# Designs tried in a protein design chat: VHH binders against q9w197. Part 26

Target 1, 300 residues: q9w197
Amino acid sequence: RLRLQDIPALTQDHCRMRDPAEVERIINEFVIGGPERMQIVSDFDYTITKQRTEDGGAVPSSFGIFNACQSLPENFKAETDKLYHKYRPIEIDPHMPIAEKVQYMIEWWTKSGELTSGFPFDQSEIDQIASKYTHALRDRTHEFFADLQRLGIPTLVFSAGLGNSVVSVLRQANVLHPNVKVVSNFLQFRDGLLDGFQQPMIHTFNKNETVLNETSEYYDLVHTRDHIIVMGDSIGDADMASGVPASSHIMKIGFLFDHVEANMKKYMDTFDIVLVDDQTMDVPRTLLSLIEKQHKLNLE
Below, E stands for the ipSAE of ESMFold2; O stands for the ipSAE of ESMFold2 at other seeds; V2 stands for 0.75 times the mean of E and O plus 0.25 times the DockQ between their complexes.

## First folded at step 12 (VHH; framework vhh_8ghr_2)

Design q1 (at its last look DockQ between E and O 0.90; V2 from the best seeds 0.80)
Fold by ESMFold2 at other seeds, look of step 12:
Structure q1 (fold): chain B 300 residues (1-300), chain A 123 residues (1-123)
Amino acid sequence: as target 1 above (300 residues)
Amino acid sequence: EVQLVESGGGLVQPGGSLRLSCAASGFTFSSYYYIGWVRRAPGKGEELVAYIYPSGGNTYYADSVKGRFTISADISKNTAYLQMNSLRVEDTAVYYCARGSPVHYRSWGFDYWGQGTLVTVSS
């Protein structure tokens, strides 16, 4: 039986756990169950992409990639900046109840859809901008996705951002393998013009079974996989796998970077592992490595 | 209706070359689709050999074929290819062409498959 003290990646000072014994228990369930019982559900923005660069700078979001496209109308950036400054503080407010935040998130994305309507747009421009950020993914992301593919582990990238950007970055980074699926907001076109976003609108706090049950019957495809790693950078990400049976074993990994002191208690109450200013895939990769090691021993 | 038709299989001696083709119909290549080659050796399981995103040109190769196989696509002909060089006896398998998508899916991994083409590498 594995013990946390024997797993160096999990004993680092930036790796926080509200209940280390529970984490240890879940790890051992994962190891016993093997890769065939595993699935991954992960956010994209600031979860697969870095929250900061080596110099401490920021990485653009998936919507930020779209907003950098030069063909957008002259006033588009100014109008989206107004929406951002109004709603972003609400999205990240550590004290506002999630139910209240949801109303503002619906308002934000509705207005954003209205702004992204009625003009032509060359979708290939997203690829051009996204190519600049394929190296802004968390350290060892390429290896992490290679491991997931090799182990045959279904992986859902579940994003409230812009799916056009998410797909472009992941594909150009050569990590968008057949075991990876993307559920996100996608641009809608009608008669050659932008027509907002495809419905339903996905925001940070409805990224759960409500949206997934409306798309592609995802849970039917992975119904035998009751060992789940959830990765996110926001409180709302913790519910991304809530559509699985209650008997499932779920490891929730939260990447905490912004407003650390104000958010620490809420993140610790919500995620099983909280990683403070961790810009790598080393912890989730360690979990896969432990699972793979025991799997190989069982085959021998 | 989505269809994938393989061709180019056959008997070849070790060290030889073959080129497999996969003619697609019922959909057009785009940035949201990938085409893969999966092989099944007699009495063995499936191995993903290679895939390509035809629109962007992004490729993947299994370690067992890196440096020997090259996947490509011709968008104008709606066809993907697998160039197989320096063939070995262990490359003997039925090779299936398959299509999948990270966003337009009804199945895990690949959602449409060809009938397969046999490649035999024997002296």
Scores: ipSAE 0.761, ipTM 0.906, lowest interface PAE 0.9, mean pLDDT 89
Fold by ESMFold2, look of step 12:
Structure q1 (fold): chain B 300 residues (1-300), chain A 123 residues (1-123)
Amino acid sequence: as target 1 above (300 residues)
Amino acid sequence: EVQLVESGGGLVQPGGSLRLSCAASGFTFSSYYYIGWVRRAPGKGEELVAYIYPSGGNTYYADSVKGRFTISADISKNTAYLQMNSLRVEDTAVYYCARGSPVHYRSWGFDYWGQGTLVTVSS
C-alpha cells in the first residue's frame, strides 16, 4: 500500500489537494488495476503546452497558431478579438444560466465560422507556425507520451481549440503515437476554400460526454479502462471523462497559473490535485511510474 | 474501399536485405494518417516495427530494428516502404502494413490492415 508521504512529487508545496486521503486511495486503486485499466483524457492548450515559458513569455493557443497564418483576411485577428471580448465574459459569467450561455456559445462559434469562410487555405501554413511551438510543451512531455505508448494506455486529447493546430504540434513534436487520439474543432473545406468548422462545434459547456457520445465512439474503444487520469487547466476540463461508469476511479489534475489566489478555492473544489505554476509533466509521469512498477511487484 | 497491399516478402539469408512496399488505395496520405509496419512472429504477439506520418516525414522505430530498418513514404505513389537491412533470424515474421489516424479512427492504434507478407530469414 503506497502512502502519499513516500511519493516526493506529491508532497511538494505547489502540489495541493483538497482530500489527500482520497488521492492516496485512488492511486492505490490505479496500482491494483495496472496499466491495462488506465486511460488518459487531457486538454491541449495550457495543459500539454506550457502556461508560461521560463522568461515569462506567452505560449500561443491552438487558435493563436491559426491566427498567425498569412492567408487570413485583413483584420482577421482584430475581428476574432472582437468576438472574444464580447463572448468570453458571457462564458465565465457566474450569474447567467447555462442554457442561455449555450445559446451565446453557439452564436460565438457561428460568427467565428463565418470569419473562417470563403478563402483558400493550406494546412502547410498551420504546420509552419506550429513548428515553432514543438518546444513549448511542458517539460518531459516527450517522455510522458513515450511511456503511454510503451504501456499501451489510450490517450485522448480533448480540445475546444483548433484540432488542425493540436495535431500539427503533437505530430511535429514526435509524441502523436498510435495510442493518441484527438477530438477537437477542425477546419471544414468546400471546393478548396475554408468553410468554417466541422460539426458539431466543441465549446466549454459540451466538452464532455455530450460531444463524445455524438461524434466519437471513444468510450466503446476504452470501455474496459475504468481508471482515468483527467488533465486540464480550466474548471470545464474536469468533466471530460463524465461518460464513464460511476464505479470508475478518476484522478483529476488541474494546472493553475493565472490569478492563483482568486481561483484556488474553485480549483480545489473541482480537481483532486491542483498544481500551481507547474510547467512540467512530472506529476502525471510519477503516477504512471507508480502504476507500472508497483503493479508488477504486486503480481509477484 | 480502404486497401493496403503489401509486397516484397520472401526468403533471405541472415545479413541480407529486403524491401517491403505497401500500396494504399481508398484514401490519400495526409497529415492525419500514419502508416505502420507490424510483425507477428510464430508463437509471438504483435510488434510495432515502425511507423511514419507520410506528410511530415515523422518516423518511429522499435528498438529491435533501429539502425537496420528504414521506413519511408512516397506521397505521389501513395506507397510506404520498409527497407530491411542486416536481417537476422529473429526478424522472421509475417509483416503487416497498417493505417491509423489520431482523428479519423475506428480502432485503437490501427484501423485498416493489409493481408501480410511473409519474411523468412534462414541459413
Scores: ipSAE 0.768, ipTM 0.905, lowest interface PAE 0.9, mean pLDDT 90
ESMFold2 (binder alone), look of step 12: mean pLDDT 82; pTM 0.830

Design q2 (at its last look DockQ between E and O 0.84; V2 from the best seeds 0.75)
Fold by ESMFold2 at other seeds, look of step 12:
Structure q2 (fold): chain B 300 residues (1-300), chain A 123 residues (1-123)
Amino acid sequence: as target 1 above (300 residues)
Amino acid sequence: EVQLVESGGGLVQPGGSLRLSCAASGFTFSSYYYIGWVRRAPGKGEELVAYIYPSGGNTYYADSVKGRFTISADISKNTAYLQMNSLRVEDTAVYYCARGSPVRYRSWGFDYWGQGTLVTVSS
C-alpha cells in the first residue's frame, strides 16, 4: 500500500487536503483498479488553461477568444460586455437561490444567442486567436494528455464555455487525442450565417445535471470506469461526474487562485485536494504515474 | 452512410515501402474529425499507429513508427494516407482506418472503422 508521506508531490505546502487518509485510500483503490478503471472529467477555462501566467499575460476564457474575432459586428463586444456586467454578478452571488439564478442564466444565454445571429462568420478566426494561447495551458499539460492517451484513459472536457474555442486550443496544443471528448456550447449555423448556439445550453448550474443527454450518453460509454479524477477551478465543477455510479471512487482536485483566504474553507470542504496557485498538471500526473507503475508491480 | 475503405495492403520485403489509402464517404473532412490508422498483429491487441486532423494538419505517431511512417490527408479527395517506409517484420498486421471526433461520436475513441487491409512484411 502507498502512503501519502512517500509521495513528494502531495506533501508540498500548496497541496491541501481536508482528509489525507481518505485521499490515501482513494489513491490505493485507483492503484488496485489500474488504468482500465480510470476516467478523467475536467473543466477547461482556468483548469486546463492557467489561472495566471509567469509573464503576467492575460488568459482569455473560451468565450473571450470568440469575442476577440475581428469579423464580429462593430458593436458586438460592447453589447456582450453589457450582458456580462449584468449577469456575471448574479452568477457568482453567494446569497441568491440557485433556482432564481437559473432563470437569469437562461436570459443571459438567450440574449447572447440573439447577439450571435444573422451574420456570416469565418470559424478560422477562432483558430487564429486560439493559436496565441496554446502556450497558456498548465505546465506539463502536453505530458499529462500524452499519458492519458497512452494508458487508454477516457477524458471528458466538460465546459460551460464555447466549445469551438476549447476544441481549437486543445487541437492546436496537440493534446486532443482520440481518448478526449468535449462537451460544451457550440456555435449554430444556418444557411452560412450564425444562428446563436446549439441546444441544449450548458451553464454553471446544470453541469451536474444528468438531464443533459450528451453527458448521460457519454457516461454510458465509459460505465465500467468507476475510478474518476475530477478537475476544476470552481465549486460548481466538483460534481461534474454526476452520471457515474454512486459506488464510484472519485478524487476531486480543485485549483484555487482567486481570493484564497476567503475561498479556502469552501474549497477544502468541496475538493479532496486543493491546489493553491498551482499552474501545473504535476499532481494529476503523479496520480497517473502511481496508478500505472504500482498496478503493474501488483500484477507481478 | 459513413464508410471508410482501405486499400494498398500487400506483401513487401523488410526495408520496403507501402502506401495505404483510406477513402472516406458519408462525411466531409472538417476541423471536428480525426482519421487514424490502427493495426492488429496476430495474437496481439490494437495499436494506434497514427492519426491526423485533416483540416488543421495536426498529427500523431506511435513511438514504434516515428520517422518511418507519415500520415497525410487530401481534403479534395476525402482520403487519408499512411506512407510506410523502412518496413520491418514487426509491422506485419491488419491495418484499419478509423474516424473519430471529440464532439460527434457514437463510441469511445473511434466511432467508424474500415474493414482493414493486410500488410505482410517478410522475405
Scores: ipSAE 0.719, ipTM 0.889, lowest interface PAE 1.1, mean pLDDT 89
Fold by ESMFold2, look of step 12:
Structure q2 (fold): chain B 300 residues (1-300), chain A 123 residues (1-123)
Amino acid sequence: as target 1 above (300 residues)
Amino acid sequence: EVQLVESGGGLVQPGGSLRLSCAASGFTFSSYYYIGWVRRAPGKGEELVAYIYPSGGNTYYADSVKGRFTISADISKNTAYLQMNSLRVEDTAVYYCARGSPVRYRSWGFDYWGQGTLVTVSS
């Protein structure tokens, strides 16, 4: 039986837990179950990419990479900013019912698709911009994905951003191994021209079982994997594995960077482990290391 | 219909070289597909030897073949290659070409497989 005090990565000051005993229990379940019961579900933007660089530079979101492409129409950014300012306050409104918000999210995506239509575009533009940010992934991301591949652990990158950018960054960083799958929004093309986004849309309120059941056979591929690590940087990311049985053991890791004092209570109530200004993969890697160590001991 | 046809297998002496080809049809190489070589030797399970994302050129090699094998792709010919140098007896296996995708998938790893080509390394 592992004790939390014997896992140095989890005793650091920036590593916060509402219920350390529950974290310890889940870790021991993971270790007993071994790598064959594990799966990973992770957001991309500011979860696999850094929330800050060491020099304080901005890390663009997956849509930010797309918006930096030179072939976009002159007024494209201004029009998308206009939509953002109209709909973002609705998205984050604490009082509006989710069912009503969903109607506005559909409207937002429809209008965004209309803006993203009728002009030529090539993936190579995204690849060029994305190449600048393969070094803005969390420290030890390469090692983390290598460990996941070595252990045969299915890994889902689940993003409400732009999948064209997500795939490009991960591929160019040499971490997009066969055990890694991406579910996200993708550009649609028709006769060499952009034609909005592929259906169905993924937004903050359906980034869960609803979208996964409709857009992929993901759960069929991992149906024997009831030990889950969820990683995210937003409250909504905590529900990414909601389609698994209630008996599943889920470790939710939240990366908190913006407005730490204001957000701490909500993050602590939502995530099992809250990492404050942690720009590494060291905690998830430590969990894999513990699982691997016990797995080797069980083999002989 | 998606098809992968391997060629280039055969008998070779230790220390020799051999180039395998994988001709793909029914789909075009793109940013969203990777092509891999998987081998099966008697008494051993499957081993992922190498893979490539043909569009970007990103590659992976198993530790057992690093420095000896090189994977490449020619998008215009819709064909992937495995150059095998400094061959050893333990490289003897049936080599399968396979396709996968991080986005358009029906299974983990690879979703379409060739029939395989035999490589025998012996004196």
Scores: ipSAE 0.724, ipTM 0.892, lowest interface PAE 1.0, mean pLDDT 89
ESMFold2 (binder alone), look of step 12: mean pLDDT 82; pTM 0.830

Design q3 (at its last look DockQ between E and O 0.99; V2 from the best seeds 0.00; counts 0 for: grease 25 > 24.2)
Fold by ESMFold2, look of step 12:
Structure q3 (fold): chain B 300 residues (1-300), chain A 123 residues (1-123)
Amino acid sequence: as target 1 above (300 residues)
Amino acid sequence: EVQLVESGGGLVQPGGSLRLSCAASGFTFSYNYYIGWVRRAPGKGEELVAYIYPSGGNTYYADSVKGRFTISADISKNTAYLQMNSLRVEDTAVYYCARGSPVHYRSWGFDYWGQGTLVTVSS
């Protein structure tokens, strides 16, 4: 049996756990089960990408990459900023019921789609901008995805952002291997022109099995994989694997960067492991290495 | 209906070269697809040899073939290629062309496969 005290990456001060014994138990279940029972579900923006770089440079969101494209109408950025300032406070409102928030998120998405319609656009513009940010992924992301491919572990990148950007960054970073799938919001094209976004909308509050059952039959592809690592940077990301059987073992890793003291309690209540200002893939990679080590010993 | 047709297999001596082709129909090479070559040697399982994203040119090679094999794609011909140089006896296998997508998928990894082309490396 593995003990947490023997896993240096998990004993660091910035690595916080509400229930270390539960984390230890889940790790041992993962190790016993092996790579064939594993799957990964991860957010993209500020989960696979960094929130903070060494030199303090900005890392755009997946929508931010699109917004930087030159062929957009002259008032596009101003109009999208108006929508952001109207709806973002609603999205993060701690008191409004979720059902009410959902109606506003639908409104926001609908209006965003109207703005993103009726003009020519080519994916290559997104690719050009995205190429500048392949170096803004968390340290050792390339190694992390290589490990996942080598171990045959299905990996879902689940994003409420813009999938065209997500795919472009991951592909150009050479990490978008056949075991990696992307579920996100994608641009729709009709007759060579943008026509809003493809259905259904993915937003903070349906980023779970509701969307996955509607947009793909993803769970049918991974139904034998009941050992799950979930990675996210916001509270809403913790629910991304809710569609799996109750007998499943889920390790939820949360990346906390902004307003650490104000957010610590909520993150600790939500995620099994909270990583404070960690801009690496070292903890998830450590989990994979423990699984791989035992797997190799079993093959001897 | 998606179809992948391999060609270019045959008998070559060790150290020789061979070029495989994979003609695709029923879909176009776009940002949303990757094309791979997978081989199955006698008595062995499947090995992913290489894949390419044709739209961006991003490639991957197995360690066993790095420096000897080159994958490429011609979008205008909707065809992918595997140039195999410095062939060894252990490269003997049936080579399958396969398609997958990170976005449009019904299967894990690759969702459509060709029927395969035999490559035999022997003196």
Scores: ipSAE 0.755, ipTM 0.902, lowest interface PAE 1.1, mean pLDDT 89
Fold by ESMFold2 at other seeds, look of step 12:
Structure q3 (fold): chain B 300 residues (1-300), chain A 123 residues (1-123)
Amino acid sequence: as target 1 above (300 residues)
Amino acid sequence: EVQLVESGGGLVQPGGSLRLSCAASGFTFSYNYYIGWVRRAPGKGEELVAYIYPSGGNTYYADSVKGRFTISADISKNTAYLQMNSLRVEDTAVYYCARGSPVHYRSWGFDYWGQGTLVTVSS
């Protein structure tokens, strides 16, 4: 059996755990089960991309990449900003019931889709902007995805952002291997013109099995994979794998960067491992390394 | 109906070359598709040899073929190619062309397969 004290990456001060014994237990279940029982579910924005760069450069969100495209109508950014200022406070309101918030999120998505309609647009514009940010992925992301491919581990990038940007960044970074799938909001086209977004909308409050059952048969593809690593940078990301059986073993890794003291309790109540100001893939990579090492020994 | 048709296999001496073709129909090469070559040798499992995202040109090669094989695509002909140089006896296999998508998928990995073309490397 592995012990946490013997895993250097997990004993660092910035690596926080509410229940280290539970983390140790889950790691040992993963190691016993091997790579064939594993799957990964990860957010994209500020989870695979960095939350901050060392040199202070900006890291746009996946929608931010789209909004930087030159062919957009002249007032597009201003209109998008108006929608953001109206709906973002509702999205993050700690007191409004979720059911009420959902109605406003539908309104926001609908209006954003109307704004994103009726003009020509070419994916190559997103590709051009996205190419500037392939260096803004967490350190050792290339190695992490190479390990996942080598181990045959299905990997879902599950994003409430813009999938056209997500796919472009991952592809250009040479990490979008056949074991990686993307579920996100995508641009819709009709007769060569933008026509809003493809249904259904993915937002903070439905980024879970309800969307996955609607947008893909993903769970049918991974039904034998009941050992899950979930990675995110927001509380809502912890629910991304909630469609798996209750008997599943889930390790939830949260990347905490902003308002650390104010958010620490909620993150530690939600995630099994909270990584404070960690801009690397080193902890998830360490988990894969442990799984692979024991798997090789079991085969000998 | 999505179809992939391989051609170009055959018998080759060690050190020789072959060029495989994969003609695609029922879809066009776009930003969201990759085309791969997967081989299966007698008594061995399947090995992903290479893949390409034709629209962006991004490629991948297995370590066993790096520097010897080159994958490419001609978007205007909706065709992918595998140039195999410096062939070795262990390259003997049935080579399958396959398509996948990170977005439009029915199966993880590859969801449409050709019928395969036999490559035999022997003296």
Scores: ipSAE 0.773, ipTM 0.910, lowest interface PAE 1.0, mean pLDDT 89
ESMFold2 (binder alone), look of step 12: mean pLDDT 82; pTM 0.831

Design q4 (at its last look DockQ between E and O 0.84; V2 from the best seeds 0.77)
Fold by ESMFold2 at other seeds, look of step 13:
Structure q4 (fold): chain B 300 residues (1-300), chain A 123 residues (1-123)
Amino acid sequence: as target 1 above (300 residues)
Amino acid sequence: EVQLVESGGGLVQPGGSLRLSCAASGFTFSSNYYIGWVRRAPGKGEELVAYIYPSSGNTYYADSVKGRFTISADISKNTAYLQMNSLRVEDTAVYYCARGSPVHYRSWGFDYWGQGTLVTVSS
């Protein structure tokens, strides 16, 4: 049996755990089960991309990459900013019931789709902007995805952002291997013009089993893989693997960067491992290396 | 209908070269698709040899073939190629052309496969 104290990456001060014994137990289940039982579900924005860069450069969101494209109508950014300022406070309101918030999220998405309609647009513009941010992925992301490919571990990048940007960044960074799938919001085209987004909408409150049952057969493709690593940077990401059997073992890794002291309790209650200002893939990579090491020994 | 047709397999001596072709139909090469070569040697499992995203040119090679094999694509002909140089006996396998997508998929990995072409490397 592995002990946490013997795993250096997990004993660092910025690596926080509400229940270290439970983390240790799950790690040992992953190691015993091997790579054939593993799957990864990860957010993209500020989870695979950095929350901050060392040189102080900004990392745009996946929609931010789209908004930087030059062919967008003159007032496009101003209009999307107006929608953001109207709906974002509703999205994060601690008092409004989620069922009521969902109505406003549908309204937000609908209006955003109307703004994103009626003009020509070429994916190459997104590719050109995205090329500037392949350096802004977490340190050792290239190695992390190479390890996942080599171990044959299915990896879902699950994003409420813009999938056209997500795919472009990952592909240009040479990490979008065949074992990686992307579920996100994608641009829709009709007669060569933008026509909003493809159905169904993915938003904060349905980024879970609900959307995956509608948009993708992904869970059916990986149903034998009951050892799951979930990675996210916000509380809403913790439920991305909901709907798996109760017998599943799930390790939830949260990347905490903003307002650390104010958010620490909520993140610790939500994620099994909370990484404070960690801009690397070193902890998830360590988990893979432990699994691989034992797997190789078992094959001898 | 998506179709992938391989050609170029055959018998070759160690140290020789072959070029495999994969003619695609039923879809156009775009940023949403990758084309790969997967081989299966007798009595062994599948090995991903190489893949390419034809629209962007991004490629991948297995360590076993890196430096000896080159994957490429010709968008105007809707065809991918695998140039195999310095062939070894252990490269003997059936080579399959396959297509996948990170967004349009029915299976994880690859979702459309060719019929395969046999490459035999022997004296």
Scores: ipSAE 0.773, ipTM 0.913, lowest interface PAE 0.8, mean pLDDT 90
Fold by ESMFold2, look of step 12:
Structure q4 (fold): chain B 300 residues (1-300), chain A 123 residues (1-123)
Amino acid sequence: as target 1 above (300 residues)
Amino acid sequence: EVQLVESGGGLVQPGGSLRLSCAASGFTFSSNYYIGWVRRAPGKGEELVAYIYPSSGNTYYADSVKGRFTISADISKNTAYLQMNSLRVEDTAVYYCARGSPVHYRSWGFDYWGQGTLVTVSS
């Protein structure tokens, strides 16, 4: 039986827990269950990528990578910026009911799809831009994904961003192993031209629902994996595994960077582990190492 | 119809070399497909030996074969290869070529498999 006091990575000041005893209990259940019962569900933007670089520079979102491509129409960036400035305040509005927000998110996605239609586009441009940001992944992401592959742990990268960028960054970083699947918004092509995004839309407010065919199909594949680690950087990410048919234990890890003081209470109420300004994979990796250690002992 | 057809298996002595081929049809190599080699020794489980993303050249090798095996792809021939050098008796297995994609959810890991080709390493 493990105790939190014996796990240094989890006793650091920036590692916050509303209920340390519950975290300890879940860790021990994960260790007892072993890697064959584990699965990972993670957001991409600012969860696998850094929220800040060492020098404070910006890390683009997966849509930001696409928007930087030179073959896009001359006013593409300006038009997408207009949509962002119109809809982003609605997305983050603390007072608007979610049902109302959903209609605006559909409108935003529809208009974005219209802007992203009627011209040729080669994904190699995304690859060129994405190559600049393979070093903007959280420290030790390469090791984290290598651990997951070695342990045979299915990993879902579940993103409301642009999947073409997500896949490109992860592949070029040499972390997109066969145990990793990406569910996200992907570009649609028709007759050699862009035709918006593939259906159905994934937005902030439907990532946590079972209505998405891709997530339902995925969770059926991994249904015996009832021990889940969820990783995200926003409150909406905490329930990404809500579509899992049967789960016994879920560890929710939240990466808090923006407006720390104002957001701390909400994050502590939502995530089991809150990591303040942590730009690494060290805590998730520690959990895997504990599971691996016991697995190795059981094989001897 | 997606098909993967392996060739190049056979009997070799320890220290020898062999080149496996995997001819793909029914799909073209793209940025979202990876091609892997998985082996099964008689009476034992699966081991992922190597994979490649043919469009970008990104590769992976199991620790047991690093430095001895090389995976490659020829996009113009829609074919992947596994060059196996310094073969050991423990490399004896049926080698399967397989395709996968991070955005296809039909199967975990690989969704289409070849029939396998036997590699026997003995004197």
Scores: ipSAE 0.756, ipTM 0.902, lowest interface PAE 0.8, mean pLDDT 89
ESMFold2 (binder alone), look of step 12: mean pLDDT 83; pTM 0.837
ESMFold2 at other seeds, look of step 12: ipSAE 0.757; ipTM 0.905
ESMFold2, look of step 13: ipSAE 0.735; ipTM 0.900
ESMFold2 (binder alone), look of step 13: mean pLDDT 83; pTM 0.839

